# VHH binders against o67189: the designs that were tried, part 11

Target 1, 350 residues: o67189
Amino acid sequence: METTIFQFQKTFFTKPPKERVFVLHGEEQYLIRTFLSKLKEKYGENYTVLWGDEISEEEFYTALSETSIFGGSKEKAVVIYNFGDFLKKLGRKKKEKERLIKVLRNVKSNYVFIVYDAKLQKQELSSEPLKSVASFGGIVVANRLSKERIKQLVLKKFKEKGINVENDALEYLLQLTGYNLMELKLEVEKLIDYASEKKILTLDEVKRVAFSVSENVNVFEFVDLLLLKDYEKALKVLDSLISFGIHPLQIMKILSSYALKLYTLKRLEEKGEDLNKAMESVGIKNNFLKMKFKSYLKANSKEDLKNLILSLQRIDAFSKLYFQDTVQLLRDFLTSRLEREVVKNTSHGG
Short names: E, the ipSAE of ESMFold2; O, the ipSAE of OpenDDE; V2, 0.75 times the mean of E and O plus 0.25 times the DockQ between their complexes.

## First folded at step 4 (VHH)

Design p11 (framework vhh_7nfr_2)
Fold by ESMFold2-Fast, scan of step 4:
Structure p11 (fold): chain B 350 residues (1-350), chain A 122 residues (1-122)
Amino acid sequence: as target 1 above (350 residues)
Amino acid sequence: QVQLQESGGGLVQPGGSLRLSCAASGFTFSSYDMSWVRQAPGEGREWVSSISDSGGYTYYADSVKGRFTIARDNVKNTLYLLMDSLKSDDTAVYYCAKDEYEWPDYGSFDYWGQGTQVTVSS
């Protein structure tokens, strides 16, 4: 069978299909993720994940046929990622592809879900083993939602929270995120928090929140992780930012700005200034950023912030004076911080 | 308010044909995937066919593939189901359905019309 994720999701949980093997693909990955979340909720201990790049051929075939011991040999939901990598390991021999097809066709005890992270082309769907899966199993597509539909979903979420969104504000948000449901989820949650008391969201407010977060969401994630001292995750995010083409000077500018503001806030706090008033004096006016800055202030001492500022100044100087790569200097900084935490925690003096 | 009004059902002999229509209003019809769902006497609801918002992609249950054709007219805001080679097993109330879902939370459902009865009998 071939069907949409909407119809499949609804039907699977109410009237289980006769088919046992399904391919999940499509441009709207968020819809596949929501289906899998519901599937995991239903199957619990009987929800099994296989990674095609890690699993051996024999382990794969065993996993498809064996029932769960939980609940007296009950069926499993077997979810397969990186199936393309499994096919590469299987090789080009027709006999091995025929065996795979036969094993998939003969699944009777479990439900098997082969998950792709993109929309499959017609050529891929018409090639083995997916051509055969279409005949004895199902191909489930998560088609891209129209722009108008995505707009209505976002508007409905604000309305449910009693928030009135100006048309220009909504259009700006949609265009900024490129109508991406994953990014919209994050931004809408932040905007709901921001507008929790006022119950109105204007274009200027969206620009303030979205500009500081969504336009630089990846840079903000990096700065957030670094200021919360999660250096391991910060290092991984830094590598992603560079691969996305984010300029190192942009990262340094935002990080330096945050560090200086935080140091100023620590100084004002020492003088007995009201924290909320102090935050506004350094340009932090929205509730989301105020919440984050409070977390950063709790995670960092005045000395921590001073040392961060000095380290950032050193990175800037070394990149300019010695023509050293800013990205490598940032990586060295993060690695050094991570190593210091390890040494500190293994010290007999602590 | 979303409104879906089905029509075109009736009594037909095995091997006959029927054309079902669904008039849609209260939403931007051209922006939503649409489906036909049926319910036979004493049975649960069964998905029959779906069509993408543009009409570029169509999907059919194995039981109707090759016999039924789903189509839409986005100018007239109308969904169609052309039913050929009807069988006794096709006897059911046929519902026009607008796909709906809770975002960002999981869950999908259809908004359904009142239905139109199709009876295939001699």
Scores: ipSAE 0.307, ipTM 0.700, lowest interface PAE 3.2, mean pLDDT 82

Design p12 (framework vhh_7nfr_2)
Fold by ESMFold2-Fast, scan of step 4:
Structure p12 (fold): chain B 350 residues (1-350), chain A 122 residues (1-122)
Amino acid sequence: as target 1 above (350 residues)
Amino acid sequence: QVQLQESGGGLVQPGGSLRLSCAASGFTFSSYDMSWVRQAPGEGREWVSSISDSGGYTYYADSVKGRFTIARDNVKNTLYLLMDSLKSDDTAVYYCAKEDYYFDESGYFDYWGQGTQVTVSS
């Protein structure tokens, strides 16, 4: 079956489908996250996450068929991230792909959700194994909502809290977030808090409050501190992120993505390309993020970024090949960078 | 069944400190934004602070900003409110609340149990 995330969410929780394997993809990642949060709540301990880049082929097949409670088998919700990396490990061998399709087709005891972090093209959906999944399972799309629909959803949230937001303030907020629902949720919550007593939001207030850097712990704060070479604060923030349950692999992926984008921007800058246009080409459209990336480019040489990328690749390899703790490897990296910065400053002083 | 059990309240002198805890059970704690809400004698409920599901974003009422810190431990399924420089105006029953707030639907804060009493008095 093929359906939208809205229809699927209603169907799944009220009248569960016969199909057992689903692909979740689309532009509105916030809607997929919302669905998965409801799944976590419903399944509790029977909610299982698999990472396609980490899991072995045999572990993967076992997890799809295994039920979680001994003495009274309970259905699991099995959520698979990085499925493309799992497919890469299987290679282009026909026999391995046929086995995967057969295992997916025969899932009867659990629900399996293959989650993509972007919208899949028709070519990808028409290729195996997703072509077969579409025939015996479901393809669920989180289509981009219209700008007007997003505007109305945001306006409704402010109105429900009794907050009058000026038209130009609302438009500014929508434009800066690029109509991204996840960013809008976070900024709207912060703005609701700010306007809790006054019950009005002006353009000037939104400009001051929205996208302000919080002193509170978050993944983007860690990445920001690391890229600005404040390694001492980055170490403290890293420890807080781990204590708040943020997965080390998530931190690594965000950091790696930023490092690769910055390296690409350095190459384009050397060729005399317009920096703002270059940023948009790598997905950086938010004015606040553009400002941050300009700061990162100023703070890091091309060699710095190359060395960061190589270090992150080594951390990934060491955690996978030698079963070393990713967090400890990140701490070691940050500590070594802090020590090098001290040596550099001493050298410059004579 | 969702259960939220608050603790850590008590009698404290102005300028003192308290740490409130909220033990969560019956739901996947790490998937929900959490809040602290208080109610002073004869007053309506006042939102105090919120924290996102990951702990990455925190929000505070102007009356407590700079004095209170909200935190969570997703491994222990526990929400915290660290209260510094307490004032007589902070006297209230404090409730932790599960927040289920989506753009296409609105919910009310879910309150479970009796809360924890904080009294700031000389």
Scores: ipSAE 0.000, ipTM 0.137, lowest interface PAE 11.9, mean pLDDT 78

Design p13 (framework vhh_7nfr_2; at its last look DockQ between E and O 0.37; V2 from the best seeds 0.00; counts 0 for: pae E 3.5 > 2, grease 30.3 > 24.2)
Fold by OpenDDE, look of step 5:
Structure p13 (fold): chain B 350 residues (1-350), chain A 122 residues (1-122)
Amino acid sequence: as target 1 above (350 residues)
Amino acid sequence: QVQLQESGGGLVQPGGSLRLSCAASGFTFSSYDMSWVRQAPGEGREWVSSISDSGGYTYYADSVKGRFTIARDNVKNTLYLLMDSLKSDDTAVYYCAKEDMEWDFTGYFDYWGQGTQVTVSS
């Protein structure tokens, strides 16, 4: 049975679930990340992350194996990313899938969390091995919160900090962030820090503080610039993000998500699908976000988006497989794009 | 002001059925998960059932699973609990509760109704 991440989180930390294998998916990845953060805190050294695109079959099974040679096997939380890639590695052999399912079914002491960075489709959930996992484990979905709920959450947070936000300011913030919880969290925290002395936030103040490139850099600004092909500014923002301590993988994840959504939208558009409906189908329901995504679509061809996705995959691979500096790879990517843009502009001006 | 008002409680024989209702006001009902919680005499509060904001997901305590059904009407701002195959152990005051979340998404009950008495006795 599918459960929401809220209910799951509540139950998981208060009462140990009987099931041991869980699939985490959904439109709101922030919720999943938050849960995983809590999980990591709880399990500490017993928190293990597996990358499906990097791990061998043997390593995978070893990691899931509960047979601690040393009798005192503490319960572990095993988080698996890129499970789809792992499945691809296993190939189309029915026997291999059956083995996988058997192994997962036999997990007794450890918790296994298979994490997807998007909402799984019904077809995906109905296919093996996820179909089987759903039968002996749990499917956890992180759905988007209503706008009203998000608004109330933000208001509550400000109130808890003794900050009064003007209604127009709040609406502005919500619209600019497109009710994206990740972005909201960052911006709200910034604003809280800013308002620590004033206890009142006006529209003008929010405009000045929120999404400011100079003082408070957010990942979404970077993504926005990149997707709009302002590579020069994107490079500057990237440096600021890194200086601020944002992990490059976080940037990559968001960027990848956006790129994939855009690519999907582009394909749907080519098929004659209504863009608004298509955007909603990929979880873009906010009008502001729709507007942004329309801008991204206008700025990028299908080929551009494909190339972006491939580049991001390459960066990820080089980072993980060859332990290259992800930040440098991103810089190189942006620089390369910038160079191409300059060349194009010089060839047409001439 | 948030208001939750339970109704539908009463005396019923073992094996009987009751339908509880909770009328909600003072907040956007359709945006919040809702729960039923019960308290038996001399016992602590026990979670019974929850339903997601859209009604797409329902949850039950093991003690009531298969017997109780939680539902909601977001147009009427009403939460329901259909209780079938009632047992003596189901005797309790039943409360409607609104769920909320902390900034870290930790869930809690922020508002409660006055409760409705359910008595299962032969």
Scores: ipSAE 0.378, ipTM 0.713, lowest interface PAE 1.1, mean pLDDT 87
Fold by ESMFold2, look of step 5:
Structure p13 (fold): chain B 350 residues (1-350), chain A 122 residues (1-122)
Amino acid sequence: as target 1 above (350 residues)
Amino acid sequence: QVQLQESGGGLVQPGGSLRLSCAASGFTFSSYDMSWVRQAPGEGREWVSSISDSGGYTYYADSVKGRFTIARDNVKNTLYLLMDSLKSDDTAVYYCAKEDMEWDFTGYFDYWGQGTQVTVSS
């Protein structure tokens, strides 16, 4: 089966196909992420993410299998990222590749979605295992949307809110974001909030309010909220990051880096070091970052930071040792912290 | 005002051929993916084929793959479906359809033509 993700989404959620294994690829990654977000909504707790660079061959095959302690089985949606990295672990051994194809062919109860972050070329699609997946499963492509179609979508969103956007303001916004739908959604929502009372957007206003945002900026927002102990908002941002395909180890890496830097800064302050010099010694030279780190230092004691570092180490170990979902462990950590804050406030205000 | 007008249907023997046309107006035709959808008696609407805005990519339902060819002329704002090796199962009203989309990607075909009847009988 070969189809567009646009057509696939329309049929999958009403009358799903008989095939069980699908490859998702293409230049318009926003469409893939949107489909996966709807898939997660449909499957809830039965939506499982696998990272090909993190899991072993045994873990991969076990995750695709289904068992039930009390009989029966519930249909799952299994989403696989970094499948190319998993294939590299298998190497060029024909026997291992044939085993992989056999397992994929025999998926009967679950749906499996192999997600690529780029458009695959004809030669890639014609090589194993994808050639076989095209035969017993499906290839779903997310082609680039035209610039005019993206422009019409953005205009529609402003019109739905009664906001008049000047043509040069609109063209600037489209060029600023590179017609990137994920960035456009974020900037359009911000501009709608900005213009909620005035109902008009000029070029000068868009230039002042909008800016180009990389995916990594949103990870820093999560880290900021966590370190300032706004666990409720941190949970919402975390869920957004995961639904749009941010790798959980990237989140853990940045958070761990910040926690270690803050702990080091606490130690240097105890030794009488000048805070600005100490910050530069751990690589914090930008004035904006210095101000943020000063805020984090005020919000967190040395013991808070030590406990955070230990918790992050435990999350990493548990995900590896017990094959538990790193995202769920991090979510559980945040939920526990939020509940502790609620109990504290209720006890004092009760 | 978006308008889609299908033509080219008719009665044909099994194994025969037809060429459907769809004249489009009221929107920037070259900016949209277009589709053919059919509805057989007593059935719901079935997607048949789609073509990308530039015409560079074409997609077909398994039931018509190898027999049908979708094409577009962005200068004349016209969508085509060349149907070869027709079978009785292809009997349906054929519609030209324009897609729309939302941030959440729940858009449906937002405009349809009147349809053109294709009947395949011996």
Scores: ipSAE 0.082, ipTM 0.421, lowest interface PAE 3.5, mean pLDDT 81
Fold by ESMFold2-Fast, scan of step 4:
Structure p13 (fold): chain B 350 residues (1-350), chain A 122 residues (1-122)
Amino acid sequence: as target 1 above (350 residues)
Amino acid sequence: QVQLQESGGGLVQPGGSLRLSCAASGFTFSSYDMSWVRQAPGEGREWVSSISDSGGYTYYADSVKGRFTIARDNVKNTLYLLMDSLKSDDTAVYYCAKEDMEWDFTGYFDYWGQGTQVTVSS
C-alpha cells in the first residue's frame, strides 16, 4: 500500500492493518516523529529501536520475529533507523538481499517500521528491497508542508495564547528556523513563555530569545532540563529523543561536553576570571547560550558538576565493560537524582 | 470563513461514470493538501483519495485505485474526483475535506463540505 503519514496515522490506531512492514520517509520528518511518539505511547516496553549501522543480519532477523516471552503484550513495534547503512553492509550480494526480503515478507507477530531521515527518490522505491516491501507492506510518506501553511500554524498558536507577533518578528523566526517544524516548535514555546505577561512580540525580542538552529538542537532540551535539575521532564524528553532516532551515544557526547565546559567555567570563575571571557574561551559565543550557561552555573555547585562528570564516565564504562544498556543507565541516573530532589523539596522551611 | 461545496453526484448504473467537483473558498487553496472521503449509509467514513497542494502527488485507497482519478485546479480553487467503472459498493455520500494539523502536529480534517450523494443502482 502507498499512503500519506496524515492518512496512515488516522487509520493505524483505529483499525489494525494486515500489513506488518512499513517504510516511513518524507521531507517533514517531525510528522514522522509525531507518529512514532504515539506508537511508543501505545506499545510502551514493547517498543523496540534498532540501529542499522550497528545491528548484524542475524540480530536484525531475530528482532523481527521474536515476541515478548516474559510478561506484557506479545506483539512488538520494531523501529529501525539507518536502514540504508544496514543495506550497505549486505553489499551487492543478491542472495543476502533475497533472504532479507523473505524475512520481511514473513513478519506476522510484530509491526516493523523502517524509518528514513529524508524523502526517498522514485529510483530507491522501485529498487529492492523497498519494491517488494511496497507489494506486501506499506510505503508511508510525510510530504513537505507549504511555507504558508507553516506560517498560519505558528500564527494560530500565538493567537491562542493571546500573543500578537509583529510581521518582521514572525518572518525572522520563520527564516531563522528555515521553516523546520521541530525547531519552530521549540522556539515558539520559548517565545510564548517569554511573552506571557507582555502579550506583544517584537523583532528585537525574537532576536534576543531565539537562537540559530544547530545540528545539536534535538538534544538541547534534554541537556537544559538535566542541568536545571528538572529530572522528571528530563526523563520524558530522553525517552522521546531515543524513540525519535537520536542515538544514545550522541546524547552522552553532547551532555559530557556541556558538563566539562561547565566544570571548566566554574574553576575559572573561582580563580577570578571574567565569566563572559571564560565562556568565549570554551566556544560559547551566542548570547542565548551565555544566558543559559549562567543559569546552569547558578543551579550547579562545583561538586554537582564533578559528580555529574563521574556519573557519565561510569555510564560509559558500564555500557562498554559490562554490556549494559546506555539508555537504562541514563534513566537510572536521572531517577536517582529525582529521588534526591523529592527528599529536599519535602522541607519548605529554612 | 472556510467553505467547501461539493457537486456532481447522482444516480448511475453499474459501470457508469461521474465527475465530482468541490469549490473551495475562505483559505489559500493552493497551500493545502485535499482529500475525498465517503460514507455509505450506516457505515463509518472511508478515505478515498488525497492530492498534494501542488497536485504533484496523488494517493488512492486500494478499493478505487485504477478506477478513480483525483485532480485539482489551483487557479479556480476547485478539487475534482473522476469516477469510472462505478460499482454498487461505491454508493455513498462523498465529502471534500481540507487536511490540516494541530500544534502538536496531529493531523485532522479542518473542514468538511456538505457532501454529494452518489448512488450506483442496478
Scores: ipSAE 0.414, ipTM 0.751, lowest interface PAE 2.8, mean pLDDT 82
ESMFold2 (binder alone), look of step 5: mean pLDDT 79; pTM 0.799

Design p14 (framework vhh_7nfr_2)
Fold by ESMFold2-Fast, scan of step 4:
Structure p14 (fold): chain B 350 residues (1-350), chain A 122 residues (1-122)
Amino acid sequence: as target 1 above (350 residues)
Amino acid sequence: QVQLQESGGGLVQPGGSLRLSCAASGFTFSSYDMSWVRQAPGEGREWVSSISDSGGYTYYADSVKGRFTIARDNVKNTLYLLMDSLKSDDTAVYYCAKEEYGWDLEGYFDYWGQGTQVTVSS
């Protein structure tokens, strides 16, 4: 059987299917986690996790064979992670693959869920053992929702609580979370609690609530603050990103990409090109990001952007050639910029 | 944006048959589970039947199971409800609904149009 995670979860918890073995895969991993959370709540002590990279062949077959040998009075939900690593342990021998397929086909008393952390391609689903699982079990896909559908979902959640959210506030929230469903859920619930007395959410309110109490800080916020020359807040956000395990190279990549796009836009602007068309040519297509880039262009001269690019190249070179800490180099850069602004503002008054 | 246009209702005697149709537009029909929901005079909405996006799986309320068949044509963007052995209790306005799911996989429906009236009486 093939179905979506939406239809599968509705059916499974209302009237369980006859199939006993399921593959869960897809781009929207949050929905798979949501399903597994409900599954754990339903099965409690009868919810069992197997790690394909850690479990031995004998232990794996014993865990599944309890269905055939002992036949417990209570059904179990067996969730298997890293199944691909288990397949590598079995090797490519025909007999081993045939035994695995036979064991999975003979599951009668329990439910088995094979969980993949990505969307499987048609070629993978057409090869064994998944080809056989598709025939006697089910393939459940958690497809990514389109950006438009996610936007409508967020609007609907606010509307259900009688909250009207301004368009720029909504776009900010969507960009800040990168359209991530888990992050959007957490931020929207927080904003709903905040707005309960006012029933209107502005951009300023979203920024205050997300910034002051959010534990999930986005790289976009760091880049935004840096490009608007708010170095003090940028330093604080950088520390938060690092504490949450965001890799320094990822921060550098995003910042370098933005700086280069802005420099390119400055060059095109000097040649008299239409700014909106120029932005689209460098991948800036949504109205919120266009507004932000206009602000960045206003805040930074061509020379500012050139100097930023050169500084970022120097940081990258020093971290690679001399094994210097990339985070410390970024902090030093931001601190130097902050100190220069302080000197300019107070040099004649202090 | 989402538009659902129901048709095929009418007056029929008990034991009769009707075929309802729903023409869908404004969204990618083949990507959504679809449902039929009915509302009898003076009563709340009652879910009747659902069909998965591919058409591979169908679901029915106990009151209609064995009598109704839900089907879809993803090429024509049309949903169908084939109603056999109609009873007076089936008298209602029938609405085509697009299924949506929230962040916690909670289900809900979107309704568009006026529905189609089914009246079962002698």
Scores: ipSAE 0.075, ipTM 0.430, lowest interface PAE 3.8, mean pLDDT 81

Design p15 (framework vhh_7nfr_2)
Fold by ESMFold2-Fast, scan of step 4:
Structure p15 (fold): chain B 350 residues (1-350), chain A 120 residues (1-120)
Amino acid sequence: as target 1 above (350 residues)
Amino acid sequence: QVQLQESGGGLVQPGGSLRLSCAASGFTFSSYDMSWVRQAPGEGREWVSSISDSGGYTYYADSVKGRFTIARDNVKNTLYLLMDSLKSDDTAVYYCAKEDYWDYGYFDYWGQGTQVTVSS
């Protein structure tokens, strides 16, 4: 079946389809992530994420067929990211591709969602294995929303909170984010909190509050919480990022980059170097990031940063050498830190 | 305190018509997309129709397209479903549902439902 994300998201949660395997693709990635968030809420412990670049062929087939031991319903929602990388690992052999199609066709106990981070072209959709998936499963497209529709969604969010936004403030926000719904969601939430009492937003206020929009704002929240040692909130945010399709490797990459920069800044700080110049030398040029990095330096000793770097190197090594789940290793790291803080806080100071 | 109250259901013969109403309170009705969802005996819930907050955009399930019309009155905080050319397979409990694309909330609030029975 072929359908739009609008129709699919409404029908799936009200009258689940007989089809069991779905491809989610399209330009409007926020709508796909919104669907996946709802899916995770419904399935809870029965929501499983697979990464095609990390998973072995055998693990992949087992995960599609295996039912959950949790709850009254043992049905799982299996979400697959980086499926294209999995296909590359299967290589050029016809027999291996035929096995994949047969396994997908025979899914009966679970729902399987193959998620692409872009819109698939007609050539890709007419090629195997997606051609076969279209016949026994569903192809779901998240088409781009118009700029006018996006503008109305943002206005609606402010209006429901009783907040009046100046026209030029709204236009600035929309242009700054390039009409990206995921970035808009984060910025709108920050602006709502900022204007919670005043109930008005001016252009100057939007410029001050929304001055740090980036392509990885959702990963930045996780990194921020971890570097400020709020491990409980970091665990919750990590879970949300993974359910939204943020690759564990991207989280690791950004976190490792920040840890290394902080370690370098700590060294320069010890030598009496000007902190502002030092931050610019490692690529931290805007005032918001400078403020954040000052907070991270205050919250972390040189030894803390060294230990974080070593832990991240071990996670990377274990995921690559022993094929262990990067997300589970990150969760184990955060849980260990949270438990250590509990022990530390109960210690007798005298 | 969000409340959705459906009315207008009943017994009707095949080919007949019914008008369902949903009275909304406890939220800014004009700011939210609204939907009708039905559940037939022994089956799961099926999405029927949606209308944008302004009423400018409407969407229908293929099973009801051309027969049902969704409408809203933002002054009266009321959602409507005009059902024409009713079939026996339209027999279901019809629910009014509040929808919000933004906050991970599809159908975050439901009414108690109104029974529609299409029979000879």
Scores: ipSAE 0.014, ipTM 0.424, lowest interface PAE 7.5, mean pLDDT 80

Design p16 (framework vhh_7nfr_2)
Fold by ESMFold2-Fast, scan of step 4:
Structure p16 (fold): chain B 350 residues (1-350), chain A 120 residues (1-120)
Amino acid sequence: as target 1 above (350 residues)
Amino acid sequence: QVQLQESGGGLVQPGGSLRLSCAASGFTFSSYDMSWVRQAPGEGREWVSSISDSGGYTYYADSVKGRFTIARDNVKNTLYLLMDSLKSDDTAVYYCAKEDFWDESYFDYWGQGTQVTVSS
């Protein structure tokens, strides 16, 4: 069967299908994640995850066996990630693909979900083993929601909580996240909490609170200021983030990710690679984020980025090995950078 | 306190028509996608139709496409299901449900239901 994730979610949890093997693919990964979260809630300990890049062929077939370790008495939900990597291990051998198809076709008592992190093209869906899966199982597509639909979903979440969002504030939030539903969910939840009493969100407030352009938390303002070398403001923002309960590990993760991406981009730029394509290769596809990364590249030399990476590695090591406070180590780093800038500026103005 | 009150069910002959209504209260109705779900005697619940919060998008189960029409009135806080060309297989208790793509639970509230019986 072929269906949409929207229709599949409705039917699966109300009247489960006769098909037992499903391919989940599409642009709206958030909708697939929400389906899998509900699936995990329903199946509990009978929810099993297999990683195609890590699992051996025999482990894979054993896991898909119709007989449970306790005699096949309970239905299981088996979720398979990185299925393409598993197929790569099978190689181009026709007999191995036929064995895989046979095992999948023979699933009768459990549900198997093969999850892709992108939309599959017609050629992939028409090739084995997915061609056979489409015949005895189902292909479920999470199509991209229109920008208007996403805008209405975000607006209704604020409206449900009695919060009025200015039009320019809403547009800024949508552009900042590139209409990514997962990032929007995190930002909207944070903004709802922020505006719980006032019940109004202005553009200035959204700019202050909703600076996350990544999967973790609203640390973008801190990272932005640090990468633009405004260390004095970065210190003030860091203190605010910690006061509001943002975990230091989340700050470190985002900052490290950005530093590594920037260093890679600086390397590719020096080799004469197209910057826009280079940005997309490291996962920077949002036009707003591309603009920001161009600013960071202009503000930082390759040596600056190397020194930042080394400093972040040192902070991580000292917090783990010597039980030193990560926040204090970050403050010390920023203060050191600020002191160096003050010395340079004073030499010209003193 | 979310409340959903279905009505409009009854006994009808094959080929007949019925109009189901669901009166919603306790939440901002115009901000939620709504669905109709049915349960036939001795069977599990089957999704029938969904409508977006604005009414701009509608979805139907293959078993009812071309026969049923879902509609909403956001001023009256009411959801409708217009059922034409009814078949014996449509015999079920019909529930309206509040839904959200954002919520992990997908359906976070159900009404008490209204019985539809298609029989000669």
Scores: ipSAE 0.014, ipTM 0.376, lowest interface PAE 7.1, mean pLDDT 80

